# VHH binders against tRNA(Met) cytidine acetyltransferase TmcA (tmcA): the designs that were tried, part 3

Target 1, 213 residues: tRNA(Met) cytidine acetyltransferase TmcA (tmcA), of Nitrosococcus halophilus (d5c1k8r405to617)
Amino acid sequence: VAVERLDRDALVRDEATLSELFGLLVLAHYQTRPYDLRHLLDGPNLSVYVMRYRGHVVATALLAAEGGFVEETARGIWEGRTRPHGHLLPESLAAHLGLAQAPRLHCARIMRIAVHPAVQGQGLGTHLVDTIIRETGGEGLDYLGSSFGATVELLRFWERLDFLPVRLSVKRGATSGAHSAIVLHPLSSSGQALVKRARERFLVHLPHQLADP

## First folded at step 5 (VHH; framework vhh_7mjh_2)

Design c26 (from a8 with G104P S105G)
Fold by ESMFold2-Fast, scan of step 5:
Structure c26 (fold): chain B 213 residues (1-213), chain A 124 residues (1-124)
Amino acid sequence: as target 1 above (213 residues)
Amino acid sequence: EVQLVESGGGLVQPGGSLRLSCAASGFTFSSYDMSWVRQAPGKGLEWIGRIYSGGDTSYNPSLKSLVTISRDNSKNTLYLQMNSLRAEDTATYYCARDLTYEYPGETTGYFDYWGQGTTVTVSS
């Protein structure tokens, strides 16, 4: 099954593909209203990847381009004075890990990923992410990241793809004691330096009771 | 190893009720959020709802008056109760282990394990 990056101008005119894409994305947009999802799909910072089997969308990933701020804006984010909408990774790194230069770097967040149950266990999620790493590495991005509900299995999934945990926190809106995670994958030399610093600060601030990654 | 096995599907008359079960094994069931998802013939996937590890639930607004999700951690079992079934509820129903992360204003995540599905047909 080949991975395809969609042309957004063509996508908005392809109701069959758009409908199937919406169906898969409902799995990953629990708090996002249908209007917000349509707006996200039409957003200028969004990239859409799909895998098709016999003409049907069976897997997808959405990437949001984030970061790339000028120095003044980056300082505001680091100081907690500015919170740009849709820049989760740089805000988390600057405001919560104290990495003042993180918002200046260019990144993409894998914000949604879904695989149809009929093709589960075929490694499609891994193949999607591997393709995204390869393609984004050529586009001049500094790093990739994702945020998700932390389990041992999901952390292993991302670590097998060379994404390193840099934050663990209690997720909002739930009565569960489950943790959420942020993982990063460096692409550029600047990204490598950022991920190294983020990883170092993560390990220093881990509670004594947390298990090793 | 992680396994999810759905049961309880079948033929139901319009207006009827049905309870689906999902038996979980190979992981600490009580520590995970779980979701139900369905796919009608010729349609895409539709998320039905989620039950958090703490017991709270959240539903697709289009379905919230028709369904109830519950769990029995002592039996490692997830349930979907459906009432007032209509022909449009004909679908394959899947349970899934839910790793969706909620951040203020943003959501990300996916389901890492799915059951094989159980088919519900609503017809006279």
Scores: ipSAE 0.011, ipTM 0.375, lowest interface PAE 8.8, mean pLDDT 80

Design c28 (from a8 with Y103F)
Fold by ESMFold2-Fast, scan of step 5:
Structure c28 (fold): chain B 213 residues (1-213), chain A 124 residues (1-124)
Amino acid sequence: as target 1 above (213 residues)
Amino acid sequence: EVQLVESGGGLVQPGGSLRLSCAASGFTFSSYDMSWVRQAPGKGLEWIGRIYSGGDTSYNPSLKSLVTISRDNSKNTLYLQMNSLRAEDTATYYCARDLTYEFGSETTGYFDYWGQGTTVTVSS
């Protein structure tokens, strides 16, 4: 089953593919309405990856391009003066891990992933992410990341794909004291240096974060 | 090892009622949120509703009046009660283990295990 990056201009005219894509994406986020998905797909920073079986969309991932700020903007994010919408990974790394240069780098956040139930357990999700790693590395991105509610299953999934945890935090207002996680995968030499620094800071502070929930 | 097995589908007359079951095994069922999802012929997947590990429910507003989701943790079983069935309710119905989560202004996560589905046909 091949992975395909969709051309957005063609996608908006392909109602059959849009219908199947919307169905899968709603499953990744059941509060997402079809109206919201249309707006999401209109974003210039969004990339859509799909896998097809017998002409039907059976797996998908949405990537949001983030970072790539000029030095002054990056400094503003690091100092907490600026919080650009839709730049979750660089904002978290700069503001919470103190990595002042993180917003300078180019990254993509895997914000949605979904696999149709008929093909679950066949490694399609792993193949999808492996292909995305290969393609984004070739496009000159510095790193990839994802942000999610920290469960053992999700942490294992991302760790198997060589995404490294760099942040574990208590969601403000969470009823259960639930933790959120950020995982990163380096692509470039600059990305490798950033992820190394993020890991060092995460591991130094992890005992304090776990001891002070 | 982790398994979800739906049952209770079949042919139903319009206006009828049907209860679907989902038997879970291989994990601590009581600790997980669970969802029901359906797919009508030629259409995409449609989320029906979720039951949280604590027993609260959340429904697709378009389907709220048709359905009730419940669970029996002593039997590791999830239920979907459907009333006043219409021809447009013809679909394959799936149960799924629900790992969706909200983080700040973003929502992320996914359904990590699904059943094989059970088919409901509403025909006169």
Scores: ipSAE 0.011, ipTM 0.373, lowest interface PAE 9.5, mean pLDDT 80

Design c29 (from a8 with Y103W)
Fold by ESMFold2-Fast, scan of step 5:
Parts: structure tokens; sequence; C-alpha cells
Structure c29 (fold): chain B 213 residues (1-213), chain A 124 residues (1-124)
């Protein structure tokens, strides 16, 4: 099954594909109206990847492009003076982990990944992520990442996808004591250096992390 | 090997109630958030609700008054209680392991394992 990156201008005019994407991207905060997804897809930094089987969307991933800031903006993020909307990974790495160069690098955050139940257990999700890693590396991105509610089992699940945990903090929308995680996968040499530094700082500070506000 | 197996589906009359079960195996069930999702004939997937590993629940606002999600960690089982069923509730019902994460207005995540589904038919 081939992975394809969709042309978003064509997608908003393809109601059948849009409806199938909306179904796969079932999220607590989304309304059931198809035009809500169409408005989300108007975002300039969003990429949509799909796998089709017999004309039907059976797997998808949404990626948000982040980072790539000039030095002055990156310094502002690192110093906590500015917080750009939609740049979760570089903000977390610079402001919470102290990595001043992180906002200078180009990354993408995997916001959502889904596989239709009819084809579960076929490794499609892994194939989708592997293809995204290859393609985003080829496009000159420095790293990929994701943010999720964390348990040791979920962290191991993401590690099996070759993503390394670099932050653990208090989870929002969960019972007291639950934690959130950020995981990263390096793509470029600069990304490898960043992820190595992020891992070193994560391991040193892990036992004494403060609660996330 | 992660497995999720739904049961309890069948034919019910309008206004009736039904409880679905999802038996989980191959992972530490108590550590994961779980969701119920349905798909009506010829329609897309519709999220019903989620139960967090800690026991709190979150529901699709359109369905909140009709459903209750619960879990029994000692039995590795997830439940969906449905009341006041209507013909529009006819669907295949899936349980899923839920890795969706909300942070402020940001959302990330996915459902990494699903059951094969159980069919509920509400006649009229």
Amino acid sequence: as target 1 above (213 residues)
Amino acid sequence: EVQLVESGGGLVQPGGSLRLSCAASGFTFSSYDMSWVRQAPGKGLEWIGRIYSGGDTSYNPSLKSLVTISRDNSKNTLYLQMNSLRAEDTATYYCARDLTYEWGSETTGYFDYWGQGTTVTVSS
C-alpha cells in the first residue's frame, strides 16, 4: 500500500476523501461537521499523508511544520519573551529544556496518526511513519516529534517507532499524577546533535522535574 | 500481541438499552486511555467517548446523555452502556487504545489498536 502526500487545495474539493479523513481523525475536541475539518486544512503549515486501499483512505497522518525561526525570534523563545502559536516542539525544547538553537531548526510535529480498524495489525502505521521519516528527511527537515500523555508503556511504544523521549511533565486533562511526554526523531546531522543534547538534559533533570502549569 | 475483542452487540428495539464489552489482552490495560468509536452503514467513523487510565471520562457532546463508559482493570475489560437507543445508533462499535493527547488548544496522537467491532442494529 503506497503512502501519498495530499494536495490540500484538491482535498478541500474532494468531499468523499475529506469525510473519510474526518472519520479517521476522530478527536475529542472536533465537531462532527465536515466543514470544520476543511477549515483546519486551510492552515499553511499542515501536511496530510494518506494510504489508500481500493479508493478508500485506510491510514492517515497530520503533520504541523514548526521551527525555522531567525536568531532574534529563537532567542526570544529561549528567554521566554515570545511564544509563537503552533510551535510546540521548538518552544518546549528552548523554554523548558534550555536548548537555544532548537527554534532555529526545521521540524514537523506528528499531530495525529490513524489506521482504519479493518486493516489493523498489518503494520500500516509503522510503514506510514517510516515513509514520513524518509520524505521529511529528504525535504531538509532536522527532526520530527510528537506530544502525548505518558506512561512507561506508551513511551516504549513510541521508542519502537524510533522516537526518543526528551520531556516528561504533568499531563493536562488527566487525573492527578499523570504526565505528558515529548518524543523526537532526528533527521539531519543538526537534528542528531539537538536530540543528543535534549536526551542528556532530560536524563540529568528527570527526577526533579517541576509540574507543568 | 495486543488484542481487543468487542462483544454484546445484536438487535435491540428503539428506546432499549445495551451494554457492550471489550476484552483487552497483550498489554498493561490499566496504563492506557481507551475509546469507543462507531461507524454507521455508509458513514465515517464517529468518536463516542474516552476513559482515561485514571478513570475520568470525556464524551462526544452529541452522545453524552445516551452513553456511559467504564472499565474494570482487574478483568482488563472496557464497557459501553447505551440507553434510549434510536435507529440512528445502528452501527459497528469498536473499542480502541487511545494515544490522543490534548495540551491547551493543541492535539496530538492516534488510536494504535482497534478491535474487530461488534454490530448493533436498532430496528424500526
Scores: ipSAE 0.015, ipTM 0.468, lowest interface PAE 7.4, mean pLDDT 80

Design c30 (from a8 with Y103E)
Fold by ESMFold2-Fast, scan of step 5:
Structure c30 (fold): chain B 213 residues (1-213), chain A 124 residues (1-124)
Amino acid sequence: as target 1 above (213 residues)
Amino acid sequence: EVQLVESGGGLVQPGGSLRLSCAASGFTFSSYDMSWVRQAPGKGLEWIGRIYSGGDTSYNPSLKSLVTISRDNSKNTLYLQMNSLRAEDTATYYCARDLTYEEGSETTGYFDYWGQGTTVTVSS
């Protein structure tokens, strides 16, 4: 099936597609309510990708554009003085990995991926992300990334798509106690340099606790 | 090799109660969060609720008073108890292995394995 990027102005008027899209996107938890999704769809930074079968949405991915800050704001993020809402990747790279220039680059975070149960096991999620990589590279973004609870299955999924782990941390909040991973895929030359530096810092600071009893 | 098999669906009278089961195999069931999802004829998917590996639950607020999710790790089985069933509860009900991760208001995740679904019809 083909991957399609939705026109947001047309989407808001297509109630059948919105209903199916909301159904897929609210699948997993309380915090992804229809109101929250409508709010996100109104935002200037959201992109929606879908796959259709017989006119019905069977897979989707939600992307949030992040970064692209002026130097003063980027310095504030790096110094921990400023934490812009909705800019998880640049905040993490600058404030926690010390990459001062990361917030100046343009990126997109893959927030959600959902595949309808009737078509599971057909590689649709992989095809969807692979298509997004090609399209966003052509749009002039510097890198892509995702943040998720670290499981072997999710790490392998992203690794097969050439996303590289650059951070593992203990997450806080209502679901605290789980480890979180950040993975990155470079798109531009600047993105390649950033991901290389992030990867080097990740590998150097990986705990040596495995060597101790 | 991962398998999820729902059972317990069928025809039920309005106002009745029903308990669905989901038998899991091929993975360490106790280590995973699990969810229930339904799809009414001609409608989109609707998330019902989740049970975490630790035993806590969270529900769709619209369905919280109607349903209870539980698990028995010794039997590798997930349950959905439904009470006061209405005609609008007619749907195919799915269990799913849940990899969704929450960070405050941010969410990343998906369901990687689903059952085949079991149909519940509420009719007189």
Scores: ipSAE 0.044, ipTM 0.495, lowest interface PAE 7.3, mean pLDDT 80

Design c31 (from a8 with Y103V)
Fold by ESMFold2-Fast, scan of step 5:
Structure c31 (fold): chain B 213 residues (1-213), chain A 124 residues (1-124)
Amino acid sequence: as target 1 above (213 residues)
Amino acid sequence: EVQLVESGGGLVQPGGSLRLSCAASGFTFSSYDMSWVRQAPGKGLEWIGRIYSGGDTSYNPSLKSLVTISRDNSKNTLYLQMNSLRAEDTATYYCARDLTYEVGSETTGYFDYWGQGTTVTVSS
């Protein structure tokens, strides 16, 4: 099954594919307001990848492009003066790990992955992510990342794809002790340097982060 | 080995009620959010609702009045109660382990394990 990056202009006009895509992603908020579906794809920062089998979408990933800020904006993010909407990875790296140059780099955050139940366990999700790694690296992105609720299973899934944990945090006021994780995969040499520094800072603070209530 | 096994499907007459079960094994069931999803013949997947590890529920607004999701952590079992069934409720019903995570208004993550599905046919 081949991985395809969808052309957003064509996708917005393809109601059948769009319906299958949002159904597979379980985007209930958009499913109840069909006129809002096109607005999700209106931004230049969203990329949609699919795998099709016999004309039907059986796997998908939704990516948000982040970072790529000029020096002044990057400094503002690092100093906490500026918080651009939708730039979760660079903000977390700059504001929480102290990596002042992180917002200068170009990245994509993998927001959502879904595989149809009829074809789960056949490695389609892994193949999808592997293809995204290869293609985004070829497009000049510096790194990829994802943010998720930390479980052993999710950390292991991302680790098998060579994504490295760089942050583990507890939501304030969470009675269940819910943790969130950020994992990164470097693509460029600049991305490798960033991920190395992020990993070093993560490991230095790990004993304190694990001990935090 | 993580397994989710749905049961309780079958033929039911319009206006009838049906309770589906999902038996979970191979993981700490009580620690995970769980969702129900359905797929009608020739149509895409439709999310029904989620039950959080803490017991709260969230539903697709178009289905909220017709379904109830519950769980029994002592039996590692997830349930979907459906009432006033219509022909349009004919579908394959799946349970799924729900790893979606919200940061502000953004949702990330995915469903990492699904059951094989159980078929519900509403027909006279």
Scores: ipSAE 0.011, ipTM 0.379, lowest interface PAE 9.0, mean pLDDT 79

Design c32 (from a8 with E102T)
Fold by ESMFold2-Fast, scan of step 5:
Structure c32 (fold): chain B 213 residues (1-213), chain A 124 residues (1-124)
Amino acid sequence: as target 1 above (213 residues)
Amino acid sequence: EVQLVESGGGLVQPGGSLRLSCAASGFTFSSYDMSWVRQAPGKGLEWIGRIYSGGDTSYNPSLKSLVTISRDNSKNTLYLQMNSLRAEDTATYYCARDLTYTYGSETTGYFDYWGQGTTVTVSS
């Protein structure tokens, strides 16, 4: 099954694909608010990847472009004076890991992955992520990341995709009392340097982050 | 190998009740959040609700009064109890292992394994 990045202008005119895509994004629809067509299509920072089988959308991933701030804004994020909505990865790296230049870099956060049960095959999500890594690296992004409630199994899943944990916190995730995690995958040389620094900071602070409140 | 197998679907009369089961194997069931999702003929997927590994539940507000999700970790089984069934509840019902994480107003994650589904038809 081939992975395809959807063109936003074409997508707005394809009612069948939109309907199938929104169906696959069922959790996003109900977790925060009803899924808003405007939010998906008018967000210039959203990228939509799909896999098709017999003309039907059977898998998707949503990516949110983040970062790319000018120096003054990056400094404000690092100092904790500003918290731009929707820039979770650069905010966490700058404000919580002390990486002042992280918000200058361009990244994408994998917000959602979904595979339709009717064509469920183990590994479709892995193939989708592998393709996204290849394509976003070719487009000049510095790194990819994801944020999730930390379990041993989820950390192993992302590590198998070469995403490295860089933050673990005792914030409430979807599961009460769980640690939340941020994992990163470097794409550019600048991204590699950032991820290396983030990992070093993470390992230094890990014993403190695992301590009881 | 992770497997999720739904059962309990069938024909039911309007106003009736039905309990669906999802038998899990190949992973530590008690450690995972689980969700129910349905798809009516010709419509998209609709999330029904989730049960956290700790036993708390979260529901689609449109369905909260009609359904109850529970689990039995000793049997590795997830349940969906449905009451006061209506014709619009006719759908294929899926269970799924739920790796979704919500941070503030943003949700990330996915369902990494799904069952094959069980069909519920509400008709007189």
Scores: ipSAE 0.021, ipTM 0.468, lowest interface PAE 7.2, mean pLDDT 79

Design c33 (from a8 with E102D)
Fold by ESMFold2-Fast, scan of step 5:
Structure c33 (fold): chain B 213 residues (1-213), chain A 124 residues (1-124)
Amino acid sequence: as target 1 above (213 residues)
Amino acid sequence: EVQLVESGGGLVQPGGSLRLSCAASGFTFSSYDMSWVRQAPGKGLEWIGRIYSGGDTSYNPSLKSLVTISRDNSKNTLYLQMNSLRAEDTATYYCARDLTYDYGSETTGYFDYWGQGTTVTVSS
C-alpha cells in the first residue's frame, strides 16, 4: 500500500476522497466537524497524507508546518511576548523549555493520524509515519513532533517510531493525574542538537512534572 | 489476547428500537474508553459516540438524541441503545477500544482494537 501526499487544491474538489478522509478523521478526532476539517485543509501550512487500498482511503495523517521564524520573532516567542497561532511545537519548546532558538528551526507537527478498522494491526500506521519521516527529511525540515494525551499505549506507539518525549504537562480541565505529552523526532543535524537539549531539560524536570496533580 | 465481539444486530422496522452489545475480553475493560462507529453500505465511517472509563459520554451531535451508550464493567460489556430507527441507520456497527485524546489544539489518537462488526438493517 503506497503512501501519497495529496494536492490540497485538487482534494477540496474531490468529494469522494474528502468524504472518506472526514470519516477517518472523525474517528481520530471525533469532536471535529466537517466544516472545521474543510477549513483546516484550506490552511497553507497543512499537508495531507493518505494510503489507499482498492480506491478507498484506509489511513491518513495531517501535518502542520511550524517554525521557521526570523530571529526577532523567535526572541518574542521565547520571551512570551508573541504567540503565533498554530505554532504549538516551537512555542512550547521556546516558552516552556527555554529553548530560545527552537522557533528558528523548521518543523512539522503530526496533528492527526487514523487507520481504518478493517486494516488495523497490519503496520499501516507505522509505514505511514516512516514514509513521512523520509519525505520531510528530504524536504529540509529540522524535526517532527506530536502532542497528545499521555496514555501508555500512545507513548508506546510514538516510542516505536523513535519519537522522544520532551514534555509532560498537566491537561487543563481534565481529571486529576491527566497529562499531555510532546514527542519529537529529529531530521537534520540542527534538529538533533535541539532534541538533545530538549531531552536534557525534560529529564531534569520529569520528577516535578509527574508529581504535579 | 484482546477481543471485542458485537452482537444484537439484525432486521428492524422503521421507528423501532435496538440494543447492541459488545463483549470485551483480554484486558482491564473498566480502565479504557470505548467507542461505537458505524459504516453504511458505500459510505465512509461515522463515529457515533464514546464512553469514558469514568462513565461520562460524548456523542456525535447529529445522533445524540437517537442513541445512548452505556457500559457494565462487572460484565465487561459495552452497549449502544438506538431508538426511532430510520432506513439511513442501516449500517455495520463496530465497537472499538478508544485511545483518542481530544484537548483543544493538542489532539491525537486512534482505536487500537476493533470488533468484527454487527449488521443492522432498517427496512419496511
Scores: ipSAE 0.012, ipTM 0.405, lowest interface PAE 8.3, mean pLDDT 80

Design c34 (from a8 with E102V)
Fold by ESMFold2-Fast, scan of step 5:
Structure c34 (fold): chain B 213 residues (1-213), chain A 124 residues (1-124)
Amino acid sequence: as target 1 above (213 residues)
Amino acid sequence: EVQLVESGGGLVQPGGSLRLSCAASGFTFSSYDMSWVRQAPGKGLEWIGRIYSGGDTSYNPSLKSLVTISRDNSKNTLYLQMNSLRAEDTATYYCARDLTYVYGSETTGYFDYWGQGTTVTVSS
C-alpha cells in the first residue's frame, strides 16, 4: 500500500476521492463546527496524503504548513504582540515556551489523521506518518508537529514515531485531568536544535504542569 | 487486548426497527466514550452519534430522530436502537472507542479501536 500526496487541483475535480476523503475526515471534526472540505482545500498551505486499498481511500492525513516568518514578525509572535491565524505550532513554541527562533523555521502541523476501520491494526497509520516524515524532510521543512488531547494511547502512538512531547496544557475551563499536548519531530539540523531547546524547557516546567489540580 | 464485537444486524423491512449491540472487552469500558459509525455501499463513513463515559449522548443532527444510543456498563455493552428504517439506512454499522478531543478550535484524535461491523439491509 503506497502513500500518495494528492494534487489539490485534481482532487477538487475527483468527486469519488473527495467523497471518500470527506467521509473519513468528518469524524475528526464532529465535536466542532462542521467545515466545508472544498473551502479547506482552497487553503494554500494545506497538503492531503492518502492511502488506497482496492481503489478506495482507507487512510488520510491533513497537514498545514506553518512558520517561515521574517525576523520582525517572529519577534512580534515571541513577544505576544502578534498572533497569526493558522500558525499554532510556532505561536505556541515562541509565545508559551519562549523560543524566539521557532517562528523563523518552516514546519507542518498534522491537523487530522484517520484510518478506515476495515484496515485497523495493520500499521497503516504508522506507515502513513513515516512516509510523511521522509517526504517533508526532503522538501526542506525543519520540523513536524501535532496538537491533541493527551491520553496515554495518543502519547504512545506519537512517541513510537519519534515525536517528542514539548508541552502539556490544561484546556481553559476544563475539569481536573483534562490536558492537551504538543509533540514535535525534527527534520533539519535547525529543527533538531529547536526540538532540543523545547524539550529542555518542557522538562523544567513539567513538574508544575503535572501537579495535582 | 481491546476487542469490540457488533451483533444484531440482518434483513429488515422498511419501517421496521433493529437494536444493534457492541460487546466490549480488554479495557475499562465505563471509562471510555463510544461512537457508532455507518458506511453505506459505495459511500463514505457517516458518524451516527457518541455516548460519553458519563452517559450523555450527542447525535448527528440528520439522524437524531432515527436513533438512540445507550450503554450498559455492567455488561460492557453499547447499543444502537434504530426505528422507522428506510432503504437508505442499508449499511455496515461499526462501534468504535472514541478518543476524539477538542482543544479550542483544533480537533485531534481518532477512534483507536473499531469492531468488524454488522450489516443491516433494509429491503422487502
Scores: ipSAE 0.012, ipTM 0.350, lowest interface PAE 9.1, mean pLDDT 79

Design c35 (from a8 with Y101F)
Fold by ESMFold2-Fast, scan of step 5:
Structure c35 (fold): chain B 213 residues (1-213), chain A 124 residues (1-124)
Amino acid sequence: as target 1 above (213 residues)
Amino acid sequence: EVQLVESGGGLVQPGGSLRLSCAASGFTFSSYDMSWVRQAPGKGLEWIGRIYSGGDTSYNPSLKSLVTISRDNSKNTLYLQMNSLRAEDTATYYCARDLTFEYGSETTGYFDYWGQGTTVTVSS
């Protein structure tokens, strides 16, 4: 099954594809109408990947491009003075892991990923992510990542896709014991160096790590 | 092995009611959020609602007046109560284990296990 990156300008006028995409992403948490997804997709930093089977969207991933800041802005992020909207991965790496050069690198955050139940277990999710890795590496990105609520199942999912945990945070005094996690996959040699440093700092500073994700 | 098995589907007359069940096994059911999703013939997937591990619910606003989601952790069972059914509610209904994570205005997640689905037909 082929992976396609969608043309966003054409997508906003294709109600059938938007309806199928919206359904897969379960964006109905806020609204159920395709226009809500159109509004989200109007952002210049978003990329939409899909897989089709017999004309129907059966898998998708949404990516947000992040990073690529000049030195002055990167320093501001590292120092906690600047918090750019929509740049979660570089902000977290610079401000919380102390990686001053992280915001200078180019990355993409996988915001959402979904596979239709009828085709689960057939390796489509793996093929989708593998294609995204190949394409984003070819586009000059340094790394990929994702941010999520830390469960053993989600950590295992991302680890199976060769994404490495680099941050686990907990809200002090939270009665629910809520944790969040960041996982990274390197693409370039600069990305490999960044992920290596992030892993080293993660392991040193973490009092306890989810060892069996 | 994680398994989700839906039951309770079938033919129902317009205006009628149905309760669907989803029997879960192979995991600590009480620790997971669960969702109901449906797919009408020739249409895409439509999220119905979610019940959090703590018992709170969140619904698709378009469907909120028609449905109620509940769970019985002692029986590892998820329920979907549907009332005032219309022909447009004809669909295959799926239960799913829900790993969706919300961080501020951002959502990241997926359903990692789905049931096989149960068909509801609303017709005279």
Scores: ipSAE 0.031, ipTM 0.477, lowest interface PAE 7.0, mean pLDDT 80

Design c36 (from a8 with Y101W)
Fold by ESMFold2-Fast, scan of step 5:
Structure c36 (fold): chain B 213 residues (1-213), chain A 124 residues (1-124)
Amino acid sequence: as target 1 above (213 residues)
Amino acid sequence: EVQLVESGGGLVQPGGSLRLSCAASGFTFSSYDMSWVRQAPGKGLEWIGRIYSGGDTSYNPSLKSLVTISRDNSKNTLYLQMNSLRAEDTATYYCARDLTWEYGSETTGYFDYWGQGTTVTVSS
């Protein structure tokens, strides 16, 4: 099954594809209305990837382009003076890990990924992510990332996809010890340097975060 | 291997009740958030609700008064209790392992494993 990156200008007028896409993506957040999703898809920062089987959308990933700020804005984010909406990865890296130059780099956040139940177990999700890594590396992005509710098993799962944990925080509504995570995958040499620094800072602070009260 | 198996579907009269089960295996069930999703014939997927690993729940507001999600971590089982069933509740019901999370207004993540589904038909 081939992975296709959609033309967003055509997508907003393709009601059949848009309807199937809504069905998969609403699962991540039930409040995502057709209006809200169209608005999001019309944004310059969004990329939509799909896999089709016999004409039907059976898997999708939504990527939000983040970062790429000029020096002044990046300094503002690092200092906590500026908090641009829709730039979760660079904001977290600059404001919480102290990586002042992170907002200057270009990245994409995997916001949502979904596979239709009828085709589960065929490795479509893995193939989709592998294709995205390959294609985004060719587009001049510095790194990829994702943010999610995490367990030890899930962190190992992401590490097997070559995404490295760089942040853990207490998860909402969870038992003691459950965490939310940010994971990063480097694409460029600048991205590799950033991920290395983020990983080093994460490992220095990890024993303190896991210490018993 | 991660496996999710739904059961408890079947034919129900309008106004009746059903409890669906989802048996989980191949992972530490108690550590994961879980969701229920349904798909009516010829229609798209509709999210029903989520139960966090800690036991708190979040529901689709249109369905909140009609359903209850619960879990039994000792049995690795997720439940969906449905009351006052109507013909419009006829659908295939899926359980899914839920890796989505929210920070403020942001939602990220995905559902990584789904069950095969169980069919509920509401008819007399």
Scores: ipSAE 0.011, ipTM 0.353, lowest interface PAE 9.2, mean pLDDT 79

